# VHH binders against q9uj72: the designs that were tried, part 29

Target 1, 324 residues: q9uj72
Amino acid sequence: MFCGDYVQGTIFPAPNFNPIMDAQMLGGALQGFDCDKDMLINILTQRCNAQRMMIAEAYQSMYGRDLIGDMREQLSDHFKDVMAGLMYPPPLYDAHELWHAMKGVGTDENCLIEILASRTNGEIFQMREAYCLQYSNNLQEDIYSETSGHFRDTLMNLVQGTREEGYTDPAMAAQDAMVLWEACQQKTGEHKTMLQMILCNKSYQQLRLVFQEFQNISGQDMVDAINECYDGYFQELLVAIVLCVRDKPAYFAYRLYSAIHDFGFHNKTVIRILIARSEIDLLTIRKRYKERYGKSLFHDIRNFASGHYKKALLAICAGDAEDY
Below, E stands for the ipSAE of ESMFold2; O stands for the ipSAE of OpenDDE; V2 stands for 0.75 times the mean of E and O plus 0.25 times the DockQ between their complexes.

## First folded at step 14 (VHH; framework vhh_8dlx_2)

Design r1 (at its last look DockQ between E and O 0.79; V2 from the best seeds 0.76)
Fold by OpenDDE, fold request of step 17:
Structure r1 (fold): chain B 324 residues (1-324), chain A 122 residues (1-122)
Amino acid sequence: as target 1 above (324 residues)
Amino acid sequence: EVQLVESGGGVVQPGRSLRLSCAASGFTFSSYAMHWVRQAPGKGLEWIGNIYHSGRTFYNPSLKSLVTISRDDSTNTLYLQMNSLRAEDTAIYYCARGMKYFWDRSEYFDVWGKGTLVTVSS
């Protein structure tokens, strides 16, 4: 199930970085009568987030203007979302995405699933803080109010950011596997609770053992079992957790593929994943994407997006690299 | 050989205007975005502005009102018109060739001129 692969992003710190020069160029790009979208792409997609923050600071210092504000004012549509999204620190970006997922009519449950199932304890902690600072609301409270049932309970568990980390226990794994098996058999509320508690709180290393033991006991794959026994967003969340435990890059590859092919290119999902994972494991995601689906993520983005939006996404994805 | 050669620099009095030229050779000038950059004594590089092959121009907001960039593709020449020069405009002025994308060579520019000195003094 799990292959311990080295993960790598696509965006790295630029060598010989000059935040002042970048800010000057961005000033030229944003503060004139015309907008230089190419300059925005050339700079922002080739700087790591920390560098982008330095650029924003320089921009503010030199011009007394907020870079993100200027981008939001001057840019439009999905291109705006990409450029502005790049300017958020990762925790704040997650907070931003979660806020918007819960704001207004309805809830984007898929966004909640994607973020909360995939983030580490540290990331969760940081995004909670960012959420509170930015929106003066408690993330847990908002999640609680916007969701219900076992789905809510599971999200609430995940958002605590208290997943175990450390050593594995094969004996315990076997016991947990039995619990999961029973949960799948009985399908009661209590069993659902036990199931999500295991999936949300055990370490990834431990869960991998649990899944193996589950397979041994039941003769069934954990994901298949979940799909057979449960439904709705609860099911989707459980599956997301399992997939992240097995191979987080593969999970995002799946999400991207689905966003591109199943939802007519769901821009928000594509943008969010590319930005959020660009410095973490986007290269690995690309590899998994190619391995599983036979076409490169770059290729699919190129085919379904257009204009400067496309250019921006492709720049984040891999420049001109189409091999994976 | 790819070359950029700046000219037109010198000593000028405050309030005067000056036009710098940059002669390009060794490459298809018309296909590249061109930039002006300057470096004042003891200071870092300052981006002045650029002009794309399409003729679109962009300027450092701090200098926008005082500079105009133009190009003549028939003569492979880049120009920088500067008006109302001040002492703080004293610098070495460079023309530079822009890359298609910054990730190409991990630089802002791939070709530089040697620069021309502009001294604004009474």
Scores: ipSAE 0.894, ipTM 0.967, lowest interface PAE 0.4, mean pLDDT 94
Fold by ESMFold2, fold request of step 17:
Structure r1 (fold): chain B 324 residues (1-324), chain A 122 residues (1-122)
Amino acid sequence: as target 1 above (324 residues)
Amino acid sequence: EVQLVESGGGVVQPGRSLRLSCAASGFTFSSYAMHWVRQAPGKGLEWIGNIYHSGRTFYNPSLKSLVTISRDDSTNTLYLQMNSLRAEDTAIYYCARGMKYFWDRSEYFDVWGKGTLVTVSS
C-alpha cells in the first residue's frame, strides 16, 4: 500500500508579524554596553527564517547596522553560534557549516556526512551556489582536496545533487540487492564503487525496495551488513545514507542523542541539527527521539547545556517541557 | 485573573514631562520582564523599552534619551517617565508582560494593558 510519513518542524511563520517592532527590540537588546540575551532568544526563535531576514532588513534600514555583526560583537561561545546560525538563509547555513568543517583544524567528516547524506537534490544545488557566492570556492573541489578514497568518491557522488527521483523498478531492485550482497562478500575496490553508486544514485523509493530484497537474499539488515563489512568514514557515510533513506527524522534523532552524550566535540552538531531541521522536521525528530531513547529531547538538552545557550536550544526544540 | 492597567495619560504641552503607571495583578510581578509599547494615530506599534526584576533596562535606540522605565516590585507597579515631550509622542501607551518560558511558542507579549492616551498639544 502507499503511506507517507508526514513531517513537521517546530518553527513556523509567526502570526501578527511586525518586523519593525522586532528590529526596535533587537536594537535595544544589542546597541548598548549590556546585552538583552533573553530578548534575542524570544524574538529570533519565534520567527521563521524568512521572517528573520525581514527583521535583519528592517534593522539595517533603521540603524545602518548589520544585525549579525552586532550579535557577534555582543555574544560569545556556543550561544553566539546558535543565534548567528539562526540568521543564515538555509543554503548559506549548510555552506557555512561545510566550509568550516574543511577549513578548521582537521576535517570534520561527520559534518560532511550529516549534511551530504541527508539533503535533497534541490538543497544540494542551493548550497553549492551559496558556497561559491560566499567563499569564492567550488564545494566539489574542496571536498575532493580534503578527503580521499571511497569516502571521497561517495561524497563526490552525493554533492552532484542528481539522485533519481520518483523511479521504481522491482526487478532492478533485486539486481541491485545482489550487487550490494556481493560487495559485502568480496569487498574489492570495484564492488565498493558499485555499492556507493547504487546508494547515491537510486531514488529513495527504489532503495527501500533494494533494502527489502537485500534482507531476502542475505538474511541481514542492510545497516548491520555495512557495519560488519566496512569501516572508517566510508562505513559511517554508507550507514548515514541508508538511515536517511529509511527514516530521516530517526537518523537525526540518533545523531542528536550521540552528540548530546559525548563531551567537548559535538556542540556544533546539536546546534546544526536544531537550526537546520527547525522548519523542516524537528517536531518529528523530537518524537522519534523519545520513542527510541525513552526520554525527551527537551529533557536531555536541559541536562546537557547551560545558560543562555540552553535557553536558546530549548526554545528551538519547543516542546515536551513537562515530559520526562 | 492576570491584569495590567495603565494610568497617568492626558493632555500635556510640548516640552513638558509625564509619568505613566501600570498596575499589575494576578501574577508574580517580580518573575516577569515588563515592557512599554505605544501606538500613534494611524501608525504601527512602537516598542519603547523593558525592565527586568534585576532593574536592568533596555530602550528603543530612537527613544533612549527621552524615557526612563522603572518598577516597584513591592507595589507591583511599572512606570514610564517621559521627558521633553513632542507632538510625535501623542499615542496610546500600553504596558505588556513578556514571556516567562523561552519554549512556549506563544506571542512574545502574552498580557497587554488596555492602554492610556497621551496627547501632546498646545
Scores: ipSAE 0.692, ipTM 0.907, lowest interface PAE 1.3, mean pLDDT 90
ESMFold2, look of step 14: ipSAE 0.646; ipTM 0.895
ESMFold2 (binder alone), look of step 14: mean pLDDT 86; pTM 0.861
OpenDDE, look of step 14: ipSAE 0.881; ipTM 0.963
ESMFold2, fold request of step 17: ipSAE 0.650, 0.654; ipTM 0.891, 0.893
ESMFold2 (binder alone), fold request of step 17: mean pLDDT 85, 85, 85; pTM 0.853, 0.854, 0.854
OpenDDE, fold request of step 17: ipSAE 0.889, 0.890; ipTM 0.966, 0.966
ESMFold2, look of step 19: ipSAE 0.632; ipTM 0.891
ESMFold2 (binder alone), look of step 19: mean pLDDT 84; pTM 0.852
OpenDDE, look of step 19: ipSAE 0.878; ipTM 0.962

Design r2 (at its last look DockQ between E and O 0.75; V2 from the best seeds 0.00; counts 0 for: framework grips, SAP .696 > .668)
Fold by ESMFold2, look of step 14:
Structure r2 (fold): chain B 324 residues (1-324), chain A 122 residues (1-122)
Amino acid sequence: as target 1 above (324 residues)
Amino acid sequence: EVQLVESGGGVVQPGRSLRLSCAASGFTFDDYAMHWVRQAPGKGLEWIGNIYHSGRTFYNPSLKSLVTISRDDSTNTLYLQMNSLRAEDTAIYYCARGMKYFWDRSDYFDVWGKGTLVTVSS
C-alpha cells in the first residue's frame, strides 16, 4: 500500500544564487518614485522561500530597510498579497491566513478547512508555534471561539497534529469501516464524533484500507456517502479530509477550479494555494487539474486574471511546466 | 549569434566623466530590458541599473546620483554615463540582457558582454 505518488513543486532553489545582487535589484525596484513590478516578479518567483529570506536579510543589511514593508508601501490589491505572501516562511504564512480567516466579524470556514484538512503533523505543529509567536494568541483557543458544533470538534482534532503515522491493520480497517457505515445510517451526535475521530486520527495508509472496506460493505464511495448523510461545513470538512487522504494534489486542483469558476475568481484562495504549494506539489496539482478539467491551470489563470497580478500567478504556476 | 560588446573603458582621473557603450547584435534589441553590472577587483558583482525599451530606468540606490543609463534602439546601443568618478568606481563594467519571459527558470541575465575595464587613477 502506497501513501502517494511522486509529487513535485514549481519553485526550486535557484542555481548560482546571489542574494546581494538580488537585493540591489529589488532596491532599485522599490526605492524610487516609480516601482519596477516586473523586477519584483522576476526575482521573487524564481527563488525558493529560503533564498527569499536571505534576500530580505541582504536588503536590510544594505539599505537599513524592511523589504516586505517597502513592498507593502509600493504595492496594492492582489499583487501586493502575492508578493508579500511569497516573503512569509511557510508556517507563518499558514498562521497569517488562519488569523485573517478568523479576525473580525465572521469566519472564512473554507480557509480553515483547506489548511487544517491538508497539513501534516509537522506542518500543524510549526504553524501553531508561528501563530503564537506572531499574534500572541493560541490557535486552538481561537478556533474554539470562532467555530461551533461538530465542525469545531473536527477542526480541534486536526489542529492537534497527532494523526497516526505508518500504521496499518486490515482487521481494524474492516472494523473502522463498519463504524463509518453505522455513522452514516444513524447520524447521531455520538456517530458524528466517532466518524470524525477515525478520519482525523488514523494514518493515511490505514484510511485508504478503511475506504476500500467501506465501499465493500456499503456499495458507496465514501465521499458520496458523506454528501448524502451530512451537510454544512461539517460535511465539507469531512469531504476535504477524505480527498486529501486519497489524492492531496487532486484536492487542491479541485479547490483551484472552484475558486476560479464559482461566483467569479476567488483571489484569496488562488493566491494561498499557489504560494503554499509552490515548493511542495504545485506541478503535480497542475497535472491533476488538466487531467480532470481539460484546460490547464495556466490557461485558466491567464483567462481570468490581469496585469502584474496575472504575471505573478503565472510565474509561480509555470515552474518546470511542460504545457502552457 | 547573440552578442553584447562593451567599449569606452580605460584609465581616467578622479572627478572626470566617462561614457560606456554596449553594442548589441543578433536579437531584437527593443524587446529586452538591458542592464549594467560591475565588478571591482576582488569584489562581487554589483548591479548598477536597468532600462526598459520604453525608456524607464531603475538604479541601485547606492549609485543613483552617479550614473545615467540610456539606450538607442535605432542603433541597438546601450549607454552608461558615469560622472564624478572616484577610485572606488574602478571595475570591469558589463552589459547584460534581461530575460524576456517571467516563467523561464534560467538565470535572469541570459547574455553577458565580455566587459570593459575602467580604472580611476591619478
Scores: ipSAE 0.703, ipTM 0.911, lowest interface PAE 1.2, mean pLDDT 90
Fold by OpenDDE, look of step 14:
Structure r2 (fold): chain B 324 residues (1-324), chain A 122 residues (1-122)
Amino acid sequence: as target 1 above (324 residues)
Amino acid sequence: EVQLVESGGGVVQPGRSLRLSCAASGFTFDDYAMHWVRQAPGKGLEWIGNIYHSGRTFYNPSLKSLVTISRDDSTNTLYLQMNSLRAEDTAIYYCARGMKYFWDRSDYFDVWGKGTLVTVSS
C-alpha cells in the first residue's frame, strides 16, 4: 500500500552556482593528453541537469565547442556513458536510451519495459517529442516495428501517454478487478487485451483500488497472478506496470538489484536508472533497496564497479558513512 | 583553524612576470587539490587552474600559456607563476581548496583565501 512517503533525489541544484567557472574547469579537465576524470565527476555529479545545461552553454560560448562532443571524444567505455548521459535533458535521455534499445539487430525489451512502464504522461509526451527531434523518427512507429504480439500492443498503449489521472471509483474498481480475475482464468487473446487496457489506462489511484479488489476476489496478489498466468516480455511488462503503480521507487530498487546481482552488473541498466532518477527519487530508491535487500545500493555499487566509473556511480548514488 | 593566505600581489608593468604564493595552515595540505581563481573588476570569478597532490596540473585553456601552478608540500605553499602580464590580468587572485571526497556534497571549494590584488599598469 502506498504510504505517501516523500520522494527525493540525490542530486540537487548547487548553491552559488557559476556556470562560467564550471565550464572553465571542465575545459581544463578535458584539455591535453590526460583528462581530469575526477574533476568531471566532482562537477557534473554535483550539479542538477538544468545547471549542467547552463554549463554546456557556457562551454560552447567560451570555446566554440560542444561539451558532450568533447567528452565523447576524450572519454571511453562506461565512464563515457555516465558522463555523457548526465548531459542530456531527461526527455532526451529517455529518447536516447529507447533509440539505442531498438537500433540495429535485436531489441532491448527490458529497456522498453523499464522506461515505458514507469514514465508519466508528461514524461512520455516530452520523450516522444525529443525522440522525433533527435532522430527524425516516430517513437510509436519504431516501437511497433521492433516488437510484436500483446507485448507490442501494451507498449503502444503506454507510449500514447493517455493514462487517466486523479479520479477514483470504487465500484468501477470492483468491476475491473473481476475483469482481471477472469482474464487470469481464461487467458485468451481477448482477455489479454482487456487486461492490458485496464493496466495501461486507469489512473494509479484507481489501479491501487483495483489491485485491492483483485486480492479480495481472488485471494491472490496481482503480481503473483500475472506470474502464474502469463509469460515472456508481456508478463514482465505487466509486472512492471503493477510494481510502478504500487511503489515506483521499489520497482527501481528491484531493477537495480536484479541488474547488479542477477545479470552480473548490467551496466546499461544501472547507469540509466541512476541518471534518470537522480533528481527524482533516487534517495527513496536507496531506502527501498536497503529495506528489501539488507545492503545499501552504495555498498553494492562500490563492490561490483571499479575505477572512475565506480566513482561516478557512487557520486550520483551518494550516501553517508552508514552506507559504506 | 583552516586558513589560506595569498601574497605576492602588487603593481607590475605589462610584459613582466609575477609569482604569487598561498600559505596553507590548519589542515593536511598534501591531501587536497589546490586551485587559483581570480576576479577582475566588474567581472565574475575566473578559474585559472589547479594542482593535485600528485603534482598533476590543469589549466583554463584561455590562460594555459601564461601561467604555471606548483606546490611545495613541505612548506604547505601553493604558487602561481604568471608571465607576460597584460592589463586584462588585473584582478584579485584567490587560492582555494578543492573538495577531498566526491561524496562530500558540499561546495567544491570549501576554503578560500582573502585574495591578493594584482594590478598591471604602465
Scores: ipSAE 0.782, ipTM 0.931, lowest interface PAE 0.6, mean pLDDT 93
ESMFold2 (binder alone), look of step 14: mean pLDDT 82; pTM 0.830

Design r3 (at its last look DockQ between E and O 0.82; V2 from the best seeds 0.00; counts 0 for: pae E 2.2 > 2, framework grips, grease 24.7 > 24.2)
Fold by OpenDDE, look of step 14:
Structure r3 (fold): chain B 324 residues (1-324), chain A 122 residues (1-122)
Amino acid sequence: as target 1 above (324 residues)
Amino acid sequence: EVQLVESGGGVVQPGRSLRLSCAASGFTFSSYAMHWVRQAPGKGLEWIGNIYHSGRTFYNPSLKSLVTISRDDSTNTLYLQMNSLRAEDTAIYYCARGMKYFWDRPEYFDVWGKGTLVTVSS
């Protein structure tokens, strides 16, 4: 049951914002042989994305240089990824992550799952445009070429950004639940198609009803049923969709925990989630993280990351005295 | 009481040099990064540069060749050496204390001096 909790981020617009002064300070920080990484963190993690864009513009105007370019030149490793990542508008950041996930040999399927399962229609539309503008390629075409099977079909459905919004229909929910139940029983290609069509196209409100009805008729949780009946990235994608419908912050909390504890601190995932969600629901993600796992996200980041990279992540994550 | 007091301002001719001082009191000066900021008449605030407790300095790229920041922790004093002054350097110069904890506040500085006026005129 969606408890209507207010969703909150950790990064907010700074009061008394001065993009010129910020750009001056960043200019100073990036000059010379020794970069002032602390200054970068202090400024960029305490400005919202819109403000950061204004800083970049001021920087360009004053120095005739691209701030992101200078950071990429001066910074290294994961710290570079964090600082540069913060400078992307959200749609462009998503596009960037998706492009890199599909570039070269192999595909980062988990990145595709995380982004496409969690983004709204509006976000998907914006990232598609950003992707095309930045890379001169069609996101849908690239996804199609880099993936296969029912996994591909599901991603292609999600990337359309045409999920229903608005009304609920209990009768339809019951019918859809029966379809899902049958799909879990028969497990044919046709049933997989029907299953992913329902999960990708119905509104979140409607799907919540569907999941409830599914439980009523099957006696089983939707996630458990998927885990039992399906495997591979298709399974993981379906689960991600269901989890996002139930509680998107909780899904990201799970992703972060898994990235930190199960995969030896998977830096790309941690960075991507913190940056992407910092202005949306990262505070709520933190709450869910602590509630579920008993330790704060801040605590785990502090313990497993190091150097200025750690400082940057912690600054984005933020926390109260209880989290320290 | 935490306090910063600038001094050394005045009227100078173009091409001359000037050294400003900032006296700090009421806090452990040696533990903080210190900054210089100026405001010209009718213009916004301009960051000049900073110095960390380690002595490391950073400067506004537009001003780097003309200014030097230093500190004396034994006397709790911050300095700004300015060379080859121009008319456009006319401004109120402020010293400011840098943030100790960056994740607690979005502000640049938590303590300001009252400023000292520097006028460059022939």
Scores: ipSAE 0.854, ipTM 0.954, lowest interface PAE 0.5, mean pLDDT 93
Fold by ESMFold2, look of step 14:
Structure r3 (fold): chain B 324 residues (1-324), chain A 122 residues (1-122)
Amino acid sequence: as target 1 above (324 residues)
Amino acid sequence: EVQLVESGGGVVQPGRSLRLSCAASGFTFSSYAMHWVRQAPGKGLEWIGNIYHSGRTFYNPSLKSLVTISRDDSTNTLYLQMNSLRAEDTAIYYCARGMKYFWDRPEYFDVWGKGTLVTVSS
């Protein structure tokens, strides 16, 4: 295990937590023709997910109503997506996002990449269970039917949730690095398969050794090599895997920056990352964002988002004081 | 100093009406959302409702038809009108100032009054 490698979120368990009062205040905010959107933000962004589940339970007990349902009735657009998304248990939120990435016309490959390249074995196991229970479908079968080629094969490997844990063999790392180098040179279907099997199945600890050996052998950074050798969503997925192995918070910072600047403000991506990482590493993501891009994540959200939607995102982001 | 002082509590018969006042001082009253909260004997805090500087009000659904919150920004005074009082309305009633900045602060309210006791009994 690592020593001294800490990540931190932005949302923590609230002290002196009172789910009954929270439910009363949410009831007041949601019951009537007018909605107190500031109240929704003040409560839901300031409770951890476990506490939000207790609030939803209290709300049901007091009013006989589904809190998520009431919010979907009163709210619209991206603000609705943020507030409703905060109420999902983490495995179900991942399942929800994957379902909607695949069930419209076309497939949102970037969503599939972002979730499947970054989640741990345990997170993948739990999201597969949530997907089955919620949608009565098998996640692996849906990915298979909605994707193709080496992109599909790589996603199918990741979704197994069987990455090696705690394995380190320096001699094997040198051998694996040679295989990756040859895959960049030969580019046959067999070489692509060997490359994705190494990246999907070796432990993070082993892959860091492999990437070091790759640099030694080739003189080239692994990401640069992949970008030169491959294209399309297969290339993007391989890069995402490498980035997550090296520095997962930096990967999410890159994704957020791209979502804010490359496609206009890509709301779904920003919402998904802020919610999913809020209790895990969003504070660390903020620091990587500021270090790499010069402006804080908070500043960019403030500049590109508006209204109560902006307020909710900024509340989840929780400022930028620690980024300076 | 920032201060909230409730008044108007006392013993009242069931079925009667009562108006509580909360005098605010030491801050720009018109800039803040204001709340009423109560605590019945042996029970936890119960949120009654709030009012924004715009005059918009929101109420605990269980109390909505029984109470009315108003404010007079010219006198820095918050009001709670209670009608058709019942024994279960016996409680200490607090006014509270809502948080202006909610990130990094999980608290509901940053200033509380000392409370005023309302006892509803025959």
Scores: ipSAE 0.571, ipTM 0.873, lowest interface PAE 2.2, mean pLDDT 90
ESMFold2 (binder alone), look of step 14: mean pLDDT 84; pTM 0.853

Design r4 (at its last look DockQ between E and O 0.75; V2 from the best seeds 0.00; counts 0 for: pae E 2.5 > 2, grease 25.3 > 24.2, SAP .72 > .668)
Fold by OpenDDE, look of step 14:
Parts: sequence; C-alpha cells; structure tokens
Structure r4 (fold): chain B 324 residues (1-324), chain A 122 residues (1-122)
Amino acid sequence: as target 1 above (324 residues)
Amino acid sequence: EVQLVESGGGVVQPGRSLRLSCAASGFTFSSYAMHWVRQAPGKGLEWIGNIYTSGRTFYNPSLKSLVTISRDDSTNTLYLQMNSLRAEDTAIYYCARGMKYFWDRSEYFDVWGKGTLVTVSS
C-alpha cells in the first residue's frame, strides 16, 4: 500500500546563498598545513548540490584551482570521500561509484545492485552519459564484462533505463503474477529470464499490482518467494528491485542498517546512500529506519562513526531534537 | 542583548597599518568562532578570515594585504590587524559571530556588527 507520503531530503538550498563567500571560506579552510575540516562540513553539508557546483565554479574563478582536487589533496580517508562525494553532480556521483565498484580485481556487486535497482530511467540515462564522459567507457560494456549469469542479464536489463511508466493493467498483472509463480516453482534458466524481464521492465505501479496478485495466487510474499527459490547476487538483486518498488526509502533504510550493524559499518555504503539521497528522500529514509529498527539513523551514526567523518555524516543526516 | 560593535575605522594613507576592534556583549564570547567580513563600495561581501575558540585562524587566500585576526576573551574583544593597506582595501568592515553548531542550518553568521568604514586614500 503506497501511502502517499511525501518524500523529503535533509539538504535544501540555503537561503541568502553567496557562492563567492563560500568559496573564499573554503579557500581559507584548505590553505596551509592545517585544514579547517569544520568549515568544510559547515558549508558543504548546508548547501544543495547545485549550490555546491556554483561554489566550485567560484573557487575555480578566484583561485584557478579545482575545489575537488584540492580537497582530495588535503583530506584523507573516509572524510575525504564524503567531502569529495558531495561535490559531484548526482549522475556523476553514481558513475563514480559504479566505476570504482568495477575497477581492479573483483567487483562490488552490492554497489551495482543498490544503484541500478533504485534509479529511475532518467537517472540511469544521466549516469550512463556521465560514465562515458568521465571514464571514456561504456557503462553497459563494463557491467557486462564484470558480471555473469542471470545476475549480469538482470543488471543489463536495468541499465537500459527502459522501464515502463504510468500505465496499469490488472488483467496483465494477474497474468504476470502467474508467470512469477511458475518461475518460482520451476526455477529453470528460462523462468529466471521471464522473472527478471517482468521485474525490470514493468512500471512500479504495475508491479505493485503484480505483487498483490502473486500474494493472492501463491499465498506468499514476493520477497519470501524469491529468497526461497533463488540464491546469490541474482537473488539479492531481485529482492532489491521488489523492495524499491514497494518502498524505496525503506529499502535504503534496510541498506543503511545492514551496512552499520551487519558489516561493521561499511563506510562506502553509508557514505554513498547519505550523499545520493540527501536531497531526495533521506528524511523519509530516517523515518523508515527509526520505525523499523527502533533507533534513529542519527543515533547509530553517532555511535559507530568518529571524528570529523562522524560530524560530516551527521550533518548530512541531520536530525530532530529527539535524535540527540 | 547580543551585540557586536566595531571600532577603529577611519581614513588612512596607503602603506599604513590599521587595527580594528570588535566589542562583543550579551553572549559568552569565548564560546564562539568570530569572523571579519568587508564590503567595498559597489561590491559584494568579502570574507576576510576567522578565529576559533582555540585561537586557530584562517584567512581568505585572495587577500593581498597582510591581515591578522586575534581575540581577547577576557575583554570580549575581536581584533583585525591590517598592514600595508591599499586603496582597494577601502570598505566597511564587519565583525560577525559564527555558527555554534553545524546542524543549525542557518547562515554562516547569526550576529553582525554595524560595521566600521576604512578609507585608504592618499
């Protein structure tokens, strides 16, 4: 049941914005042997991405230097990742994360799952373009080369950015539900293909109907069925798709909780989600987090992170008085 | 009432030095970072620098004149020492109180002085 809850971020455009002054302050902060990390946090976490781009432009104009470059030179560890990450336009940030997920030996499949399962058609097209411009490689080709099996096929489907939008058909939903049910029962390669085709190409509105019909036919939740019938990253990807269709903020809340509690605070995941969702639905993610797990995201970040890194994350996360 | 009052401005010749003061009242001065900002005629605001409660200072790299910011917490006073002043340093100089908390989501400064005019002319 899609409760028409308005999704909301935590970072908003600052009123009375002055990109020149911000750039001056950042210039001062990055000058010398001692970096003013607090100034970086106070400015960059309190500006929206568009404003941060204006700051970067002003910085370049005044000093003839790249702000991101200077931050990378002056900052270290996860704090660097947060501050630098904030400076990317959203499509370029996604491209950056995907590139690094596939670079070198091994692949961060969870990063691929998280991004490709959750992004809209528009976001996918933009990140593909950004990826090509930044790295002179085709995102689809890289995904294809770095993955295999039905997992690869599903990712390749998602990265096309051709999911249907808007139209709902209850009759078709019932038919698709039967296909999904059969797929869960037979578990052949062909059935896996049909299953991922439905999950990757039908609109969110249509899939919600499909999931309901699936429940009606099988008596089982779609996620439970997938967990029972499939395994590996293919399973995880399918589950991610279903969760995003149901409640995308809830999916990210789950990802954050798992990153924090199950993986010893997986910094890359936490950073990526907070930055990527800060202007979209991070407030809603916080709500879902607290509702499901009983503690606020702010609380958990505060308890498990340290130093200026912690401060930066908390600033992005924001929080009400009750979170303190 | 929270208040900042700048003083020390005036007309000076190029190459000279000038020291501005900012008197703070109505709040715990020693608990706040303080800033200097200026506005030249017909131009926007320019950040000069700041000083934290620890005494650490940071300055705008674009400044051509030598500046030093200091504070005396015992007298609730902020200082701006300017050396080798030039005509382009002509401006109204403001002291401002910095945000105490990063999660405040407010502007850089929550309290401003009325400013003091510095005119550098031969």
Scores: ipSAE 0.878, ipTM 0.962, lowest interface PAE 0.4, mean pLDDT 93
Fold by ESMFold2, look of step 14:
Structure r4 (fold): chain B 324 residues (1-324), chain A 122 residues (1-122)
Amino acid sequence: as target 1 above (324 residues)
Amino acid sequence: EVQLVESGGGVVQPGRSLRLSCAASGFTFSSYAMHWVRQAPGKGLEWIGNIYTSGRTFYNPSLKSLVTISRDDSTNTLYLQMNSLRAEDTAIYYCARGMKYFWDRSEYFDVWGKGTLVTVSS
């Protein structure tokens, strides 16, 4: 296999893949006054990202045109965002989402949190390179200029992509847990700095030991302690880090539930998670969603979205039979 | 039994027109998008176009001015009209049924006819 088959995702390499015929069908869908939106969905949601790249190349070779550009010209609103988003290589999609989170009036801090708290060192490195190439800007400098305080400092640590990997040390975990406990008690700028350095720099494996020791020392769950001690986006970012360490698919299920049921259906968040996780863990995210919230992700999307936009999201979600 | 049967192929002279038919049976024809695909000798499959249940049609940009697809739901028949035939239009022509569910990971076309040969001889 050449594009990575993830049994825990919902999108994987199509068998009998024919990029030339796919490009012909997309050409028919996009060239003319009328657009065949069902064809776009049926092809693009049924190919893995690597296969979509080959389709885009075939389309360019056959028609001398940019597939993403043609879709942006013919499509509108959230359906455009889904179809165009599927065509980005994963590092460029992350870069795209971060760019738009920071561009214009205000900043979408939840987008920054979701991406930077959840990505691995390798994903962060590739995302930084894609950001530089696409936007001619430095990702770290843009984060610095658009954020402030300990929230900024924590994001800046995460975006370095230098989290420790490898061996756990139970004695060090006890020491780290003590530092976290003191940070909750004393809440100085220095304590906040030490707290975020531990959460951003220690390996996931080590942090799980740290969270166990924190419970032993304090009698509190780490998330509950952070919620009690801190507020604002700094608190939200610290919680996101802890949740991603414990159960990353459950974190994304929580994010999706909030995006669907918060004030207004938050389209950007739903689209971003479905696309970014479709080949990684979206099937697992679906299972966590159903287990925690009682209704399947598929059910909720069907109830809250409409039109071809709904059809595209449902196709990426790929049903709910496995959630029972 | 779900079945698609093409007819109307044969040997034709360059510049002539030809109409192909595809008789559908064993399923609710009016509920499916239908497609025409061809394969010239020594070449890969080439998508010609489709028609939806509404009558909307879409065509391979390379063939758009040469072909017309229609359907008759009362007789469960799909048609391909080809005009100004050229030697390069020599191919086996297939009708195919499109997938009904977007989250099904099977092939985009789940039922194929056996094909009808069209030979354009100069």
Scores: ipSAE 0.523, ipTM 0.855, lowest interface PAE 2.5, mean pLDDT 90
ESMFold2 (binder alone), look of step 14: mean pLDDT 87; pTM 0.870

